VH-VL binders against c7peq0. Designs and how they scored, part 18

Target 1, 252 residues: c7peq0
Amino acid sequence: MHNKIYNSFIDRKAKGIKSFAVLIDPDKVNPADIADLAAKCTAAKVDYIFLGGSLVITNHLDECVQQFKTLCDIPVVLFPGSPSQVSRYADALLYLSVISGRNPELLIGQHVLSAPAVKKSGLEVISTGYVLIDGGAPTTVSYISNTTPIPSDKDDIAMCTAMAGEMLGMKVVFMDAGSGARKPITESMISRVASQVSAPIIVGGGIRDAEKAYLNCKAGADIIVVGNAIEKETSLIKEMADAVHAAAPVLK

## First folded at step 4 (VH-VL; framework fv_olinvacimab)

Design s35
Fold by ESMFold2-Fast, scan of step 4:
Structure s35 (fold): chain C 252 residues (1-252), chain A 120 residues (1-120), chain B 107 residues (1-107)
Amino acid sequence: as target 1 above (252 residues)
Amino acid sequence: QMQLVQSGAEVKKPGASVKLSCKASGYTFTDYYMHWVRQAPGQRLEWMGRINPFGGDTYYNEKFKSRVTITVDKSASTAYMELSSLRSEDTAVYYCARGLEYSSSYFDYWGQGTLVTVSS
Amino acid sequence: NFMLTQPPSVSVSPGKTARITCRGDNIGDKSVHWYQQRPGQAPVLVMYYDSDRPSGIPERFSGSNSGNTATLTISGVEAGDEADYYCQVWDTSSDHVFGTGTKVTVL
């Protein structure tokens, strides 16, 4: 029961099982569409629902979380635009430290201010080393973080950043090209990071097809998160989930 | 306008290798995946592999993986496909085909094709 | 190995509707794309993501995908539509898979 969601990340990674997460922005999703979306995620065997990715109000977030919790059994994990965006009804919170940047507010400052509210919420807190990679387009994340993303071809910088985050005690590494990214993170960069860290690796941003989701898993990603492509083509949920699940290594 | 211009026809002996080129123009070469697809006479299209020209990441059809190498010359906006240990069954028209901007779902633009004949 | 099966040929009169099927196990869970190939020419994309048309492809072309069958529909068939048609999907076991092809003859 304790650290249930983080333990699921660790257990699945240890077994070589790959996970698929659908990212939903509570401020952009039409509440009337949530039931259909939840049904599609359930049918596709989506492993996690990530809620967040922008500046959301607590009231909108709570409503969205409760709808998904009522309509399906898939764990709901908060991917907040700020550390203060919490809903006690979710299963876990990714407590993001933007370690790719040098903004002290996003490394620790805002966390200090939000910690009492987060603790009071009773949420499972998963410390997350957030590594923003240049996706070829400015994103809400880049504006909010007021930090420079790592260049998309600087595999060693991403690797060293993730290693440092792990050594500083971050439970999860999140490599993100950002919402609206033109360029997804390369297989070479994912492989380089995966070669040096033992923590679960979440990869997101710019993933638009099942082949890329599959190859990212083969490169070493443990959890693939997709938002924009799913918003445009909901039929991709099943196809991407199947690709991610098929990337599990064959035991012998 | 966008164009993919392939190298000319090749005649090879069994056991030889062949290296085909595909020169792209009219778009940003590094923003689009490049695929290679072949078609033997009277047969279906068969995907061989692809490259991401930006990072150089390659992915090959398991059937060809031991014999095929796809590379790019970014300065020349040219993709290459080398197929080694040629057999008579490799006689086919070989196409380069552009994927999407940083995606490989489908092929929106194709080269004219290069006929490779393998005979003794 | 994932297999896409198409009928070898479809004959249709000018102005009528041609339906080209592509059968695959649970193909409705995949994104299907369609290519037109005229003799001696390279393939041309005519439909993507089941039902989306590329710029320049007439509205006579439409697509659907459900269960075990995807369909490319050409209404108001013209002589210029005579060609071989191939469906295509991506699959983890077979990568990019093309169908067996359907020769559409306009008589």
Scores: ipSAE 0.730, ipTM 0.877, lowest interface PAE 1.4, mean pLDDT 89

Design s36
Fold by ESMFold2-Fast, scan of step 4:
Structure s36 (fold): chain C 252 residues (1-252), chain A 120 residues (1-120), chain B 107 residues (1-107)
Amino acid sequence: as target 1 above (252 residues)
Amino acid sequence: QMQLVQSGAEVKKPGASVKLSCKASGYTFTDYYMHWVRQAPGQRLEWMGRINPEGGDTYYNEKFKSRVTITVDKSASTAYMELSSLRSEDTAVYYCARGLEYSSSYFDYWGQGTLVTVSS
Amino acid sequence: NFMLTQPPSVSVSPGKTARITCRGDNIGDKSVHWYQQRPGQAPVLVMYYDSDRPSGIPERFSGSNSGNTATLTISGVEAGDEADYYCQVWDTSSDHVFGTGTKVTVL
């Protein structure tokens, strides 16, 4: 299906099923470790593999995508640092518009330039309202995007930003504290956004343990993304996946 | 250097409420979760709940959820735990404990404990 | 309810190795943390995430976790290691769960 990945987001949300995604940076992962990582993700029943990050400098993206597609059946979704960083071998692309900021290049400008290549790739495109939240320290995302993140305790600003993104036609809301975040997004903020938004909500950045992943899901997150903690300790994959899946007792 | 200093011992009658304090110093108060854990005489440790001081988000053990309220005063770097409808079984030493940087998984530093005695 | 069971006591001679077990269903799928509590004192974290050691805790302390059993190992036991030891995990059904506790006696 053309909207296979997006439809999986919508269908799972409608059933109250929570999803766990492992974020892998192609520039940081050792190719020799990919087989073990893919096996651990499969055993833990990880729902999505997100490939990308704030900065993908090398051309390892295609190689990394193809390795995961060969080694496991988990859908591979691109989480690009730039709209121009795409691989036709992935299952879908999160086409990020940084709606929390006022940089027109990140709202639409770079998308205009990348659109012909994205269309030619045949990739499923998922329009994504990206809401950058202050993670307590400067991150690559906040520096590269040249935008001010929403303060971590300004729940209503995050809520109104997500609502505006949804009303402007964004299919998914991504709340991100960034890969170098010292602080994850609070359950209070997630709950406020979830109370007003019907689109699937992805939450990432600073999530270091299973309890926080679980509580974020209970607050209203539909998909939990973890990258940095998994890079440090791959044994956390199963514990976090189990916690995320347990947060949706309806139809579990 | 870093300290969690708790309020003094309390003696309460059944049905009363008690509010305990835990003052943090030597670190950035809003960067760490604050938990409350109790231990009845000669018994195991029992987790009661926690708060994220930055946003005020709370999460309670189901056993205590209807009776426990955890709050913070950011300007004073102080966490509070109020337990209502006290029973004799609530006689215990109550500890505040710090969760690792924005996490609830384990408790890296503990207060000295506050003895609460519930008697008629 | 998720339950963690520890032996009530372990006796060990100075310089020998003490092994404190923590038993729970599929505990190897969880992260286990360990606390030391001396009489009249607050607990002290001695091991976290199965085998990571906090600053200030000697290398004599090590941990493992597999299947249904997690173990805190204290090699070269010293008199000062005499205390109650508690394991702890987080579980979706039971939140933060502490073990039944093990009294380590150095004789």
Scores: ipSAE 0.477, ipTM 0.773, lowest interface PAE 2.7, mean pLDDT 88

Design s37
Fold by ESMFold2-Fast, scan of step 4:
Structure s37 (fold): chain C 252 residues (1-252), chain A 120 residues (1-120), chain B 107 residues (1-107)
Amino acid sequence: as target 1 above (252 residues)
Amino acid sequence: QMQLVQSGAEVKKPGASVKLSCKASGYTFTDYYMHWVRQAPGQRLEWMGRINPYSGDTYYNEKFKSRVTITVDKSASTAYMELSSLRSEDTAVYYCARGLEYSSSYFDYWGQGTLVTVSS
Amino acid sequence: NFMLTQPPSVSVSPGKTARITCRGDNIGDKSVHWYQQRPGQAPVLVMYYDSDRPSGIPERFSGSNSGNTATLTISGVEAGDEADYYCQVWDTSSDHVFGTGTKVTVL
């Protein structure tokens, strides 16, 4: 057990350095395209590759992880949608508890089932308070989570939820509107959460341009995750990475 | 049928403020960012700032940040831009322009423009 | 500050091809958008994300973006294409930046 990836989150946050992560769904990526994608991520100085999705149907996870580990030096972090999305070849696992909802399976039940496999994998485990925010359209994550997302305009509910997660010992807060969300999380909500939480804050879902990625960082996000927009247009990787890296926080 | 209708021409003295309006129709007002862009006579377009009508979140060009305020009235589907401490250099046509749905990459529809003249 | 430079004017004969350049350092790493502005009128979007056309813009309009130069190309130029053209990008140091503008004259 090591804390290399988590320590990188903490160290970068302490220095005011913003991180950009590319979310890749193993079920959607063509294996023949991975080399080009890895090269683009490397050239753009992408900080993390998040692998996973709310629904992974095929057994491509291990192959996908190993291809990225072979083709680039960017850390690979698992973003699992289920207990079965564990690959020992990754650098770390975001161990998600869906604290925005009241489904006990997603708060602790699925974790009980996955714990032996996670322990055996030797992966670095990063306890993550996952806060699902309404993205304006049904997404795989909102449907699969079977929980009510926090309304997109209820900044204080999101803030209190993240605070509770941190006080319960969660090491990272992940605010997610979901892959393919129509409406991204607002700067005002990110700012409210960042004002009360010391843990690294990951923000994702519905981010389609460099300006929004930049402004989310200015609002207090520490790591920006983009998946759907990158799946459609990989040329956005460099533009978004540059925007994230240029941002400085507005909160003290 | 989408439309952005701006308020009429203004003549102001140096040091005054001006508040311009932009009324949107034909689409869901809160789903699209609203930008303000100006153009001095014979000069290029210059971006001033934008608002997310849903949240009220604003972002301003650093050049104007101390003098510009962008607001919305959701019930009226109207965006406003107020520019204070006017100088002769602020003489320009001011446009409101719609961004994309929850995105600000480019401007797909523009108002007709409002001429603001600043002179003594 | 990020700066986009365009030639001040381009003259072209009807039916020929007009090429309007937009120069910026490493502009090929950015998404470039183009606007057409006729005298006394508001700008109209004619090209976005380097080479995508809005609905209603004819196939005669095309775009490219590589290295330090983005180009808006108008083939089979018509009298109605006479206008000022502006390129535009997003940059962290300069926000939304517009080019210096190019007046296209159809002779």
Scores: ipSAE 0.788, ipTM 0.903, lowest interface PAE 1.2, mean pLDDT 90

Design s38
Fold by ESMFold2-Fast, scan of step 4:
Structure s38 (fold): chain C 252 residues (1-252), chain A 120 residues (1-120), chain B 107 residues (1-107)
Amino acid sequence: as target 1 above (252 residues)
Amino acid sequence: QMQLVQSGAEVKKPGASVKLSCKASGYTFTDYYMHWVRQAPGQRLEWMGRINPYGDDTYYNEKFKSRVTITVDKSASTAYMELSSLRSEDTAVYYCARGLEYSSSYFDYWGQGTLVTVSS
Amino acid sequence: NFMLTQPPSVSVSPGKTARITCRGDNIGDKSVHWYQQRPGQAPVLVMYYDSDRPSGIPERFSGSNSGNTATLTISGVEAGDEADYYCQVWDTSSDHVFGTGTKVTVL
């Protein structure tokens, strides 16, 4: 088994290089717009394309993955709403365990059911400790599965949760305010988590401007994921990517 | 309906500090960023810093960072900007300006401004 | 650090079109916002995200942004449009930076 995408996360983090990921929901994107979107991501030097959504069906996912793989060279990483959302054409899968909650189905149960399909896909699997933070709006995870998010001002609970995930062997920590979040995760919380974990930290949800993306990177995020804001304003892709990349040290 | 009302004009001596207030009404105070922008007579607008009232996160223009402090009183829906070690070049009209809901991209509503004169 | 340069003044006759430019290195990669300021008054947002108009701003106002130049265009200029205009962007090195300002005079 290879760790090409995960190794890119680790290598970039070690060098202080910040990464920008664009999150695309295959059920919401218009197929006619994918070529333009791929071109904009390429021009902006987007580092990863995250494909996923809470209710995405496999056939729509496969089509979307193949379109992006045909139209650009940016790695495609699956960000599934459930462990069963897999496409063998992607470069990697973030295998999310919702460690912020106490639902055993989201911790391991659904993974048990999806494991044969994931194994058969041949995908690089990146074990991911998913930490859901209250973004001021119900998420599909909290709504469908009754999983309680960590309160937005409980920095130490988020920190301890991320530490536990890392100690349990998760390769990546994903801090998410959720799809449709009104409130992004605070720099304080990101900094607190980053102070105690060595794993790459992905931060997403509610990020609507380049300043927030930049300040999240300065707080310790390694990968910034943006979906809703760029769906509304695709011109923000370049501006946010530039902000994230500018947070990296200059190699001398 | 939405309103930002700033405190009255101030006259200060060089080396003193000034603390200006900006009282918001007509919206949920903690949901919107609050910025401070100044303008010296005949000069351009100059951004000083902002606060996210939701998280109390502050971010300052590097030029002012050592002298400026932005705070909020959530119960009074009031933002404050304190500028210390005043110099004659700090003579300006100081504006509070509302950002967006949980975003600082641009400034959609501005207070009326407060003239601060630094003279001896 | 990042700098936005505007012409200091633009003179235009009533009913004609005024074009206010904002020059910055690769400004087309940034989101540009525009403010109008009449003498003795606070600034008013007149354009955001390059070309979006706030509610209450007349259709005569439009915007564009490409390459190294963003432009605020005021068609059918009226006496009430006489004001200072400032462009604004966010940049990692300069945070929120305003242009040098352009005084539009309607004569």
Scores: ipSAE 0.744, ipTM 0.878, lowest interface PAE 1.3, mean pLDDT 89

Design s39
Fold by ESMFold2-Fast, scan of step 4:
Structure s39 (fold): chain C 252 residues (1-252), chain A 120 residues (1-120), chain B 107 residues (1-107)
Amino acid sequence: as target 1 above (252 residues)
Amino acid sequence: QMQLVQSGAEVKKPGASVKLSCKASGYTFTDYYMHWVRQAPGQRLEWMGRINPYGGETYYNEKFKSRVTITVDKSASTAYMELSSLRSEDTAVYYCARGLEYSSSYFDYWGQGTLVTVSS
Amino acid sequence: NFMLTQPPSVSVSPGKTARITCRGDNIGDKSVHWYQQRPGQAPVLVMYYDSDRPSGIPERFSGSNSGNTATLTISGVEAGDEADYYCQVWDTSSDHVFGTGTKVTVL
């Protein structure tokens, strides 16, 4: 039961099935719009709802999680930016270690502080090697914590970082261009990482259209996560989900 | 101001190759995908392929994939499209067109077009 | 392969409304973009993501997309609107697909 969501990542990857996740920031979404958003996600056959953000100024997480859980059957996975972004009502937590940076607080320090609350929550915990790639705009992680993202054209550095994370026991690799990214991660970089790791690969940041989502899947991404584009235009949910689901598997 | 300026008209024999240029100005060249779209006389627009000028990544329409090569010169802010093994049915106006910033969903600005005539 | 079918021509009087349809299987699940091409000129984007207008395109241009039909609507038609109009989508099997084109004649 504690590995239900992670097992779905592994099983889908093994079958060559691509997954689409919608990222929702509970501080930005209007509660009155959640029912419509949940209905659109259900109609589009969205595979996961990711809840969270890199910076949470107010805390509406529990209410947002419960609304989605009552309105649809799509698994809710927390994408936490801080210890305050933990809700026991979710299905799983992506327990992010920022392995692209050299800040010990983001590698393990904040995890030490959040561990008791995470344990008490009873959430399925999915250890995640978070690889921050330069998206052409400063991110909350890069700016506030003084961590440097990997340059967008340094495919081998991203590849080696992901390999190290997998070897250190991370169950999932998350390649993120960051909130507000101008540039999405290149297909070349995704392909290089996918060629060397067996863990499920989540790719997000700067994905603005169905073609990019599709090509990222063909390059080797297993889960595509989109937030900013859908926040601006919810009609993209169906088109992006269809593109992701249509993507052919790539052999390593 | 933003501008896409294409090379001049070409007349080629069947079996030859043609290489067209598209020079961009007035925006950051590497921030937008560049597409090539052709239109044969009296026919619809037909997408040929695109390039991400930042990384050099290309993606081609299967119909043209064996004969088309798209490249960029970042220092000159110029995109190129080379079409080989020309046939009479390749007679068309060829356009370069800009995609969305770091995306290729639609074509917001177009070059003036280059007429390529293939005849013996 | 994904196909977009448009009527070959639409005739409209000045000041009236022209409606240009673009038919495709479940096209309502896709983002539709529209281009205007005047004789001897390059195409110009007039509508994107179903109903968004580029800067410089007047409010009389509007769009919709539902089910199997997307529509570009031009109200208060002017002589300068006489042109060929093409719809366009992206599809996993067909990449960027353009419609068959509609010649709008203002009489």
Scores: ipSAE 0.636, ipTM 0.833, lowest interface PAE 1.8, mean pLDDT 89

Design s4
Fold by ESMFold2-Fast, scan of step 4:
Structure s4 (fold): chain C 252 residues (1-252), chain A 120 residues (1-120), chain B 107 residues (1-107)
Amino acid sequence: as target 1 above (252 residues)
Amino acid sequence: QMQLVQSGAEVKKPGASVKLSCKASGYTFTDYYMHWVRQAPGQRLEWMGRINPYGGDTYYNEKFKSRVTITVDKSASTAYMELSSLRSEDTAVYYCARGYEYSSSYFDYWGQGTLVTVSS
Amino acid sequence: NFMLTQPPSVSVSPGKTARITCRGDNIGDKSVHWYQQRPGQAPVLVMYYDSDRPSGIPERFSGSNSGNTATLTISGVEAGDEADYYCQVWDTSSDHVFGTGTKVTVL
């Protein structure tokens, strides 16, 4: 019903402000560690907390969302791995259509099944063109659905896919190398996509250091999402957030 | 056994260009960033730039950006660094150095170095 | 322009502890890596991500990083530890920046 979170994406992009998001898997995070994690995110000025990315139990999701909402003011955005990842306590939902693949269930089928629950939740819904790029590792989506990722060196296929998604009404483009990616998305691919789309571009998967986060922003990413590296070393939150916030937009 | 083997010493005149090679063996070449770092006599280590061998993405130190080009030959597992418009101040030992797997954070393995002398 | 400053030299007796400092504004917010360079040789990574040791580096080497100072500590110093030591970070204004270097002399 409302566009508060989406408007923040658009407003920040218009001002050349880059955003940093921490991706947290509710099933992997220890509930006892959430307070420390929330404090670190607040101190680092993290812009968004993304929750999801794999199959989760609804009760775990609700508990995790409520803990973050109680402990900090950072917006919580759902990054769902399935239709069951809906929590009315979050600020927004990235309503992912996997436009890089040809599986009708991931393009629209699962959305049809989840729409009543999403509507009832009252969540802000952000239509998201999800572009899965080959990160050199199997993904949950690929395993369950036989969805083939775009090859990591096919910049023009990613570009055309993102353009089509935008033209079909997707508010946001999400370029993802996938959970546990070995290879992050190249700066050349991000730049090629950014050259042709006006929608906010989220980039995630395989980002291991502040330099890559920074260079992805320079290439045209608007929001950088990091999960795996931060799970291994939470001290990287501040370093990566600082790098993202320091990045200037690519001038056209 | 992992190795980074660099080309031999070069003597160049001011205004010339030099192209150095770094041949990698003993690991998957495309899984690791390749950096170039130089050290002039009595000076600190100075990072020049790096390449992602997989995608060809390059990133250069602003000081060298107008004169340096880093490339790779994936089939030969070799990285190259070309520095143009040489000045006497470019006299240094030039190292290739491997980043970590898909990370550019630190340099875990270094070549033996190539001395480049720029003089008339 | 981000600058890492190290003392130019540190003298230490065998068996004692050497501490090599690396000073930079808010360096505690960055990941610091350390390299050892012996005369006529290429640098060798001796510490990464503030306090992690590469395989083959003795337990005598340890690291810390807080506030404006990162420190490489070498306990029970041996003659073979005599070398130049460089700290290194990545920064948006300076890319990969190395410290000014510290010559450790074991006498």
Scores: ipSAE 0.744, ipTM 0.880, lowest interface PAE 1.3, mean pLDDT 89

Design s40
Fold by ESMFold2-Fast, scan of step 4:
Structure s40 (fold): chain C 252 residues (1-252), chain A 120 residues (1-120), chain B 107 residues (1-107)
Amino acid sequence: as target 1 above (252 residues)
Amino acid sequence: QMQLVQSGAEVKKPGASVKLSCKASGYTFTDYYMHWVRQAPGQRLEWMGRINPYGGNTYYNEKFKSRVTITVDKSASTAYMELSSLRSEDTAVYYCARGLEYSSSYFDYWGQGTLVTVSS
Amino acid sequence: NFMLTQPPSVSVSPGKTARITCRGDNIGDKSVHWYQQRPGQAPVLVMYYDSDRPSGIPERFSGSNSGNTATLTISGVEAGDEADYYCQVWDTSSDHVFGTGTKVTVL
């Protein structure tokens, strides 16, 4: 195991550099489109490619990872919804514990089952406190996780949950409204979490425009993840990446 | 049958403040961003700021940030824009405009506009 | 400070195609939205995210955006299309920026 990707998260955060990640669902992407996507991500200076999804029902993960690895130099980070979403060809794995919920399978149970395969893969493992926030509509992640999201206006519950995750040893906090969310996480909630947490903060779900990505970074997010909006309009990759890279946190 | 209905024309002296209202109907008020955009006679449109009515989060154009305050009354489905320390250059038609559902990139519905005249 | 420049006027005959340009440095990297404003009226959204049409806007309206130029195209122009047209983008240095406006005259 190495900490190359995690070290990039903490080093960039320490320098005030904001990162942009594009989330690709292997089940939704057409293999013929990967070269074009990789070229657009490279031209836009995308910092990370997140591969995965809450429901990955095909076995195309390895092929997808290898295509991105051969076509561009952007690190590929797995964003798994289940133990089956492991590919030895990726650069790192976000090892998600759904700390916002009370489902023991998602807190530790599924991790017990996946640990031997993860270790055998040789992947860099990044322990991640996953905080699911209500996005205003049922999403695949909310159904698959079978846990109650934190209400979108309960900033202090999200803050305390993230703090507990950090104190329990999670290296990264991931605040997610889920793919297909109607409403993204508010700047207020991000700011409250950022005020009490030193770990890198990833924010995703419902982000549809460059202004929101920018303001989330100003509020204290370190990494912005966009999937659904990019699937609809790939031209947004450059615009959002530029906005994220131009941002600086309002909190000192 | 969505509507944005703005308050009536105002005439103010330099140094005064003006508070304009924009009453929304025909949609869920808290699901859409509300923007304020002005247009001086014969000039281009100029964005002033916006509010997310759900959380009350505001974001202002740096040019107006020290003088503009945008607020909402959720129970009345009404947005307000107050501009202080008025100058003659603030003479313009002021529009409220709705963003998309939880997106502030563009303006899909506009109020009829309110003329504010600043003169001695 | 991000600037969007449009030609001040475009003249077009009924039934022909009008093309309204919006020039900005690397505007192809941004999402461009377009508004129509008739005299004494509020603006109306006619195109968003470069090439998407709002409900109720005729298919005669189309858009493109590449390099330093975004274009709103109105095919089969009708007398009712006569208006001022404004492009708009969002930018970190300028927030929401509107173009200088183009007066389309149908004659």
Scores: ipSAE 0.515, ipTM 0.786, lowest interface PAE 2.2, mean pLDDT 88

